# Designs tried in a protein design chat: VHH binders against a7h7h6. Part 30

Target 1, 199 residues: a7h7h6
Amino acid sequence: MPSPAPSGLAPGFLVAAPALGDPNFAGSLVLMAEHHGEGALGFVVNRPGPVTVAEVLASVDEDLRRAAEANGRAGAPVLVGGPVQPERLWILFRPGGIGADAEGAVPVGNGLSLGGSRELLEALVRAPRGDPFLLLLGYAGWAPMQVEREVAAGAWVPLELEGSDLVFDVPLEQRWETAVRRLGLEPGGFLVGGGGASA
Short names: E, the ipSAE of ESMFold2; O, the ipSAE of OpenDDE; V2, 0.75 times the mean of E and O plus 0.25 times the DockQ between their complexes.

## First folded at step 21 (VHH; framework vhh_vobarilizumab_d1)

Design e24 (at its last look DockQ between E and O 0.76; V2 from the best seeds 0.68)
Fold by ESMFold2, look of step 21:
Structure e24 (fold): chain B 199 residues (1-199), chain A 123 residues (1-123)
Amino acid sequence: as target 1 above (199 residues)
Amino acid sequence: EVQLVESGGGLVQPGGSLRLSCAASGFKFSSYYMAWYRQAPGKGRELVAGINSGGSTSYADSVKGRFTISRDNAKNTLYLQMNSLRPEDTAVYYCATIWKLEIGKETYTIQKWGQGTLVTVSS
């Protein structure tokens, strides 16, 4: 039962510093789902893509699209979660009932769970309560020690996961700026390593 | 927002030629399979020609040797050169793209369509 080396980055967010130039991650807010000795896995949660939730659902079953439309849940964009496997769907949601029973759903922390199955998608869409969810295509991956080096180099500023409001309630265009302000920093620019927690 | 806007349709006599264009926006055009479909009155849509991101092409049997699909990735534009037109080529022609979607262990597709451009071959 060996455990991986402990980390402080998952669950949590990485906030892209202004100097981060990689087109896949410039201006991004990344939800970290895994961080251990073999690397890290996360999802960009503020980058809308060209695919809509309605289109995903219709591709599976037109009846699913209609069910989501009836509940006001079909109009959202699917997010670009990262450059790896950009055709693969992920589901980020607040479990509160039926959807949490599906195989393949794992807790991320603080009321967030992650899954990827058709069964989970159907359960969330058909749930009477209508718990919120996000659809993402692709993910971000880091090799062993890579994310630690990037944080030390000032490419990312870690932010603790406190509830799920940043993912579900803050508008996409404001998520990065809101995260920066929660760190006590100014979105117009900040020094690497100089203003992370400030506590 | 993904947009596919066809142009170049019109009335042409049998044996004539026409070139259709499709202006694409809202996605990375060079990365995706593009296709032309057509729909004759009272019939379903049928694939006419396709071209993948690497430039490999395919054609319906009924248009082979007469139609040529091409793309200009710098202009985000898909083309269909139609030669030796016949009355049976009369249809609304649609620009389309088809995207792969993986959910769990299953593969699905997402299809994006233009509004179509009418080609009429008569007289």
Scores: ipSAE 0.646, ipTM 0.810, lowest interface PAE 0.6, mean pLDDT 87
Fold by OpenDDE, look of step 21:
Structure e24 (fold): chain B 199 residues (1-199), chain A 123 residues (1-123)
Amino acid sequence: as target 1 above (199 residues)
Amino acid sequence: EVQLVESGGGLVQPGGSLRLSCAASGFKFSSYYMAWYRQAPGKGRELVAGINSGGSTSYADSVKGRFTISRDNAKNTLYLQMNSLRPEDTAVYYCATIWKLEIGKETYTIQKWGQGTLVTVSS
């Protein structure tokens, strides 16, 4: 599990420039969870994967699938979080009924927590309040000083993490454009050079 | 959306041959394990053959030496060459993809299926 150590670009967002040449990150919005001397770790939060929450839950426990269906949460896509360890499930959630550190989760900051346990998954799916969560497969990684070089080159534009609304309240297909506008830029005129995270 | 569409099924005489195809879309085909299953009347679904992303293959004992699974990643297509067909090979054949899922220290699998194609072996 990544350790959320607030430093530099984390917690925060990276907004991919349109000219980013890496297909894994083209048009992506990345939540930075960790940034330090050893590198950086983040999650793409606007790329739907080919599996649904229902399919993941069914593979774990059919009762969980039924619970999610009853709550209208079964049809949501699981996101592609990045190219590293694409089979590993991560859970981003907004603490509420479920605490920020529940079931081994760690606070990322500004109303976001990150976990990856079955227990956390079950707790969130069965939660009476229906606390919002995202399921992600894989993560994005940067070698030491790599993300700084890519930002300096204009491949990524940092965006302050002010809250979890961009992750949970903005439709998936609008998250990048919304982020660009929050930077004070126009999506149609946003042109920057290429860059990419390590796979 | 993930789609798996089987084709190539039909009626064939014992000792005959068929080639099944499965057109895949909606996911990175080349990265995943693919397999053929079959379900005979009154029986459960069984694995026939599998092929991983690296091209390694496996077969059920009942079809070894007769069936060959292959894949064309450029075409996103899975194949099953069936030779020396027998009446007991009569079944609906399904194309499937199997994805690994890791949650903590536990491992799970997700399977997606096509609609199937009927193979009938009869005199």
Scores: ipSAE 0.674, ipTM 0.878, lowest interface PAE 0.4, mean pLDDT 92
ESMFold2 (binder alone), look of step 21: mean pLDDT 81; pTM 0.803

Design e25 (at its last fold request DockQ between E and O 0.90; V2 from the best seeds 0.73)
Fold by OpenDDE, fold request of step 22:
Structure e25 (fold): chain B 199 residues (1-199), chain A 123 residues (1-123)
Amino acid sequence: as target 1 above (199 residues)
Amino acid sequence: EVQLVESGGGLVQPGGSLRLSCAASGFKFSSYYMAWYRQAPGKGRELVAGINSGGSTSYADSVKGRFTISRDNAKNTLYLQMNSLRPEDTAVYYCATIWKLTIGSETYTIQKWGQGTLVTVSS
């Protein structure tokens, strides 16, 4: 039997199960930023895109690019956050020198904030402390009750957001597997709803 | 990784024709604006022709009526048909993709380039 559909998936993670039929989300770790009766919004946090931080920054301000280069951050990939509005930049960051609500940002659980303003981007790039941030293009969206149905079907497995380590402290290519292990599962033998599939 | 690989350049006499190709990979080719640029010796890089995802084209005045930009989305390939070539068309021709970037209410563009192919028009 499929697991009951959980409510209140945000803030939290969704871990893609092998049962997920959408290749675009295969092996993905999604940060859920919003979940309510009108739907859900999240970000894939482990899919590198074809654009670098340097390229984004250069398009905005060459000085920002230079700043990022100087602190070794320019070479990082911008992530593909999802298929919705793929041209829109989102910023995930760990609050520290920059506050959790700085420049219009909103907290997403403890130790993580989400923003999307140029001012926030500039603040984070120029921050003396070099606080961690991720740039993402696009987001994942769900219609009302859609994500619940997908979870019930075993396409996604919810994982509690306990800090921001999965986003900032785990290498990009290891984030999904790490999440799977935190669920008490094996990446090579993913079991959901009594069924098993190889990841 | 985004790759743009130009080909088809070479030496041609005035009045001759060439067809340049740009093989694109690493992104959804059909969704993006593509363009040809060129850089002549001692000059800056200039836009030659552009084509959006819908197939609408634009040209520099200097090449209008002589050059045709086109795309084959199934092959992820951009083309530049160059007719009635002139010595002043001598340049390195570059393929480029241009992406829109939105940050808040502001819009920006990201450009990625090929390595270029040399076109020499000489008698």
Scores: ipSAE 0.702, ipTM 0.890, lowest interface PAE 0.4, mean pLDDT 92
Fold by ESMFold2, look of step 21:
Structure e25 (fold): chain B 199 residues (1-199), chain A 123 residues (1-123)
Amino acid sequence: as target 1 above (199 residues)
Amino acid sequence: EVQLVESGGGLVQPGGSLRLSCAASGFKFSSYYMAWYRQAPGKGRELVAGINSGGSTSYADSVKGRFTISRDNAKNTLYLQMNSLRPEDTAVYYCATIWKLTIGSETYTIQKWGQGTLVTVSS
């Protein structure tokens, strides 16, 4: 079961092992957006928060909330992406054209893009039959070499990003278990114990 | 789902006292700013008192010295002790929390409101 040194974990997922006791990350599935010598950045994609998409949109413009409701796109929770900058909104989306090249949008890989601008948010909301998106507050950050050490210690199991279905098509509460099964493991097959990632 | 449920309103004579409560659920109450607002008939909502996560308080000038905001983080409950009530204090009182939201370089707020509790001060 040997794997290469954990460099280039982005794009990809980190699947939390049961040994992670940190309440920010226990049971989490993390989408890795950046990984380089200066550190790493990712988003928890399976933790709903207390904020709804409708509330974000209403805070910006009530007409924006109404547009999203008309297209059935306002009912989802905003996800808790991680403990760093928990007030900062991020937009993860599967571009189909419109808004895909908006300023500040960055490809993550395999048809996923990440942005954070008001302009991108409006473009995605107003596009009927538009690109799928989800909203996240905050992110997870790793100092240089930190994520590599955590993977080597068994706190995380890397999973390759093959497409966007795990983020957009698998129900939120099933994402961690689905990721575990894609690794060829049963969800109870991880080592029991304490440990965790930090911001 | 975030819920804020006010109670303790009622009819009271001028000079009397009431204590309002707000039961909070669906979020980590201890981490957030909490406030009481009120809305008199025909008027807009106005801030009455606020309390941050560290316990620091602020008050509208019209209620300073008469009203006291407090929180019990173990019970997820916000309070407003109202003393020396005046007819001008007649209003629907709302429990609120206001959360910061940053999109790009711009700051917005997410506002969560209760349905309110009526306080009537009459002589």
Scores: ipSAE 0.644, ipTM 0.808, lowest interface PAE 0.6, mean pLDDT 87
ESMFold2 (binder alone), look of step 21: mean pLDDT 83; pTM 0.807
OpenDDE, look of step 21: ipSAE 0.658; ipTM 0.864
ESMFold2, fold request of step 22: ipSAE 0.588, 0.639, 0.585; ipTM 0.813, 0.827, 0.807
ESMFold2 (binder alone), fold request of step 22: mean pLDDT 84, 84, 84; pTM 0.818, 0.818, 0.816
OpenDDE, fold request of step 22: ipSAE 0.701, 0.692; ipTM 0.892, 0.887

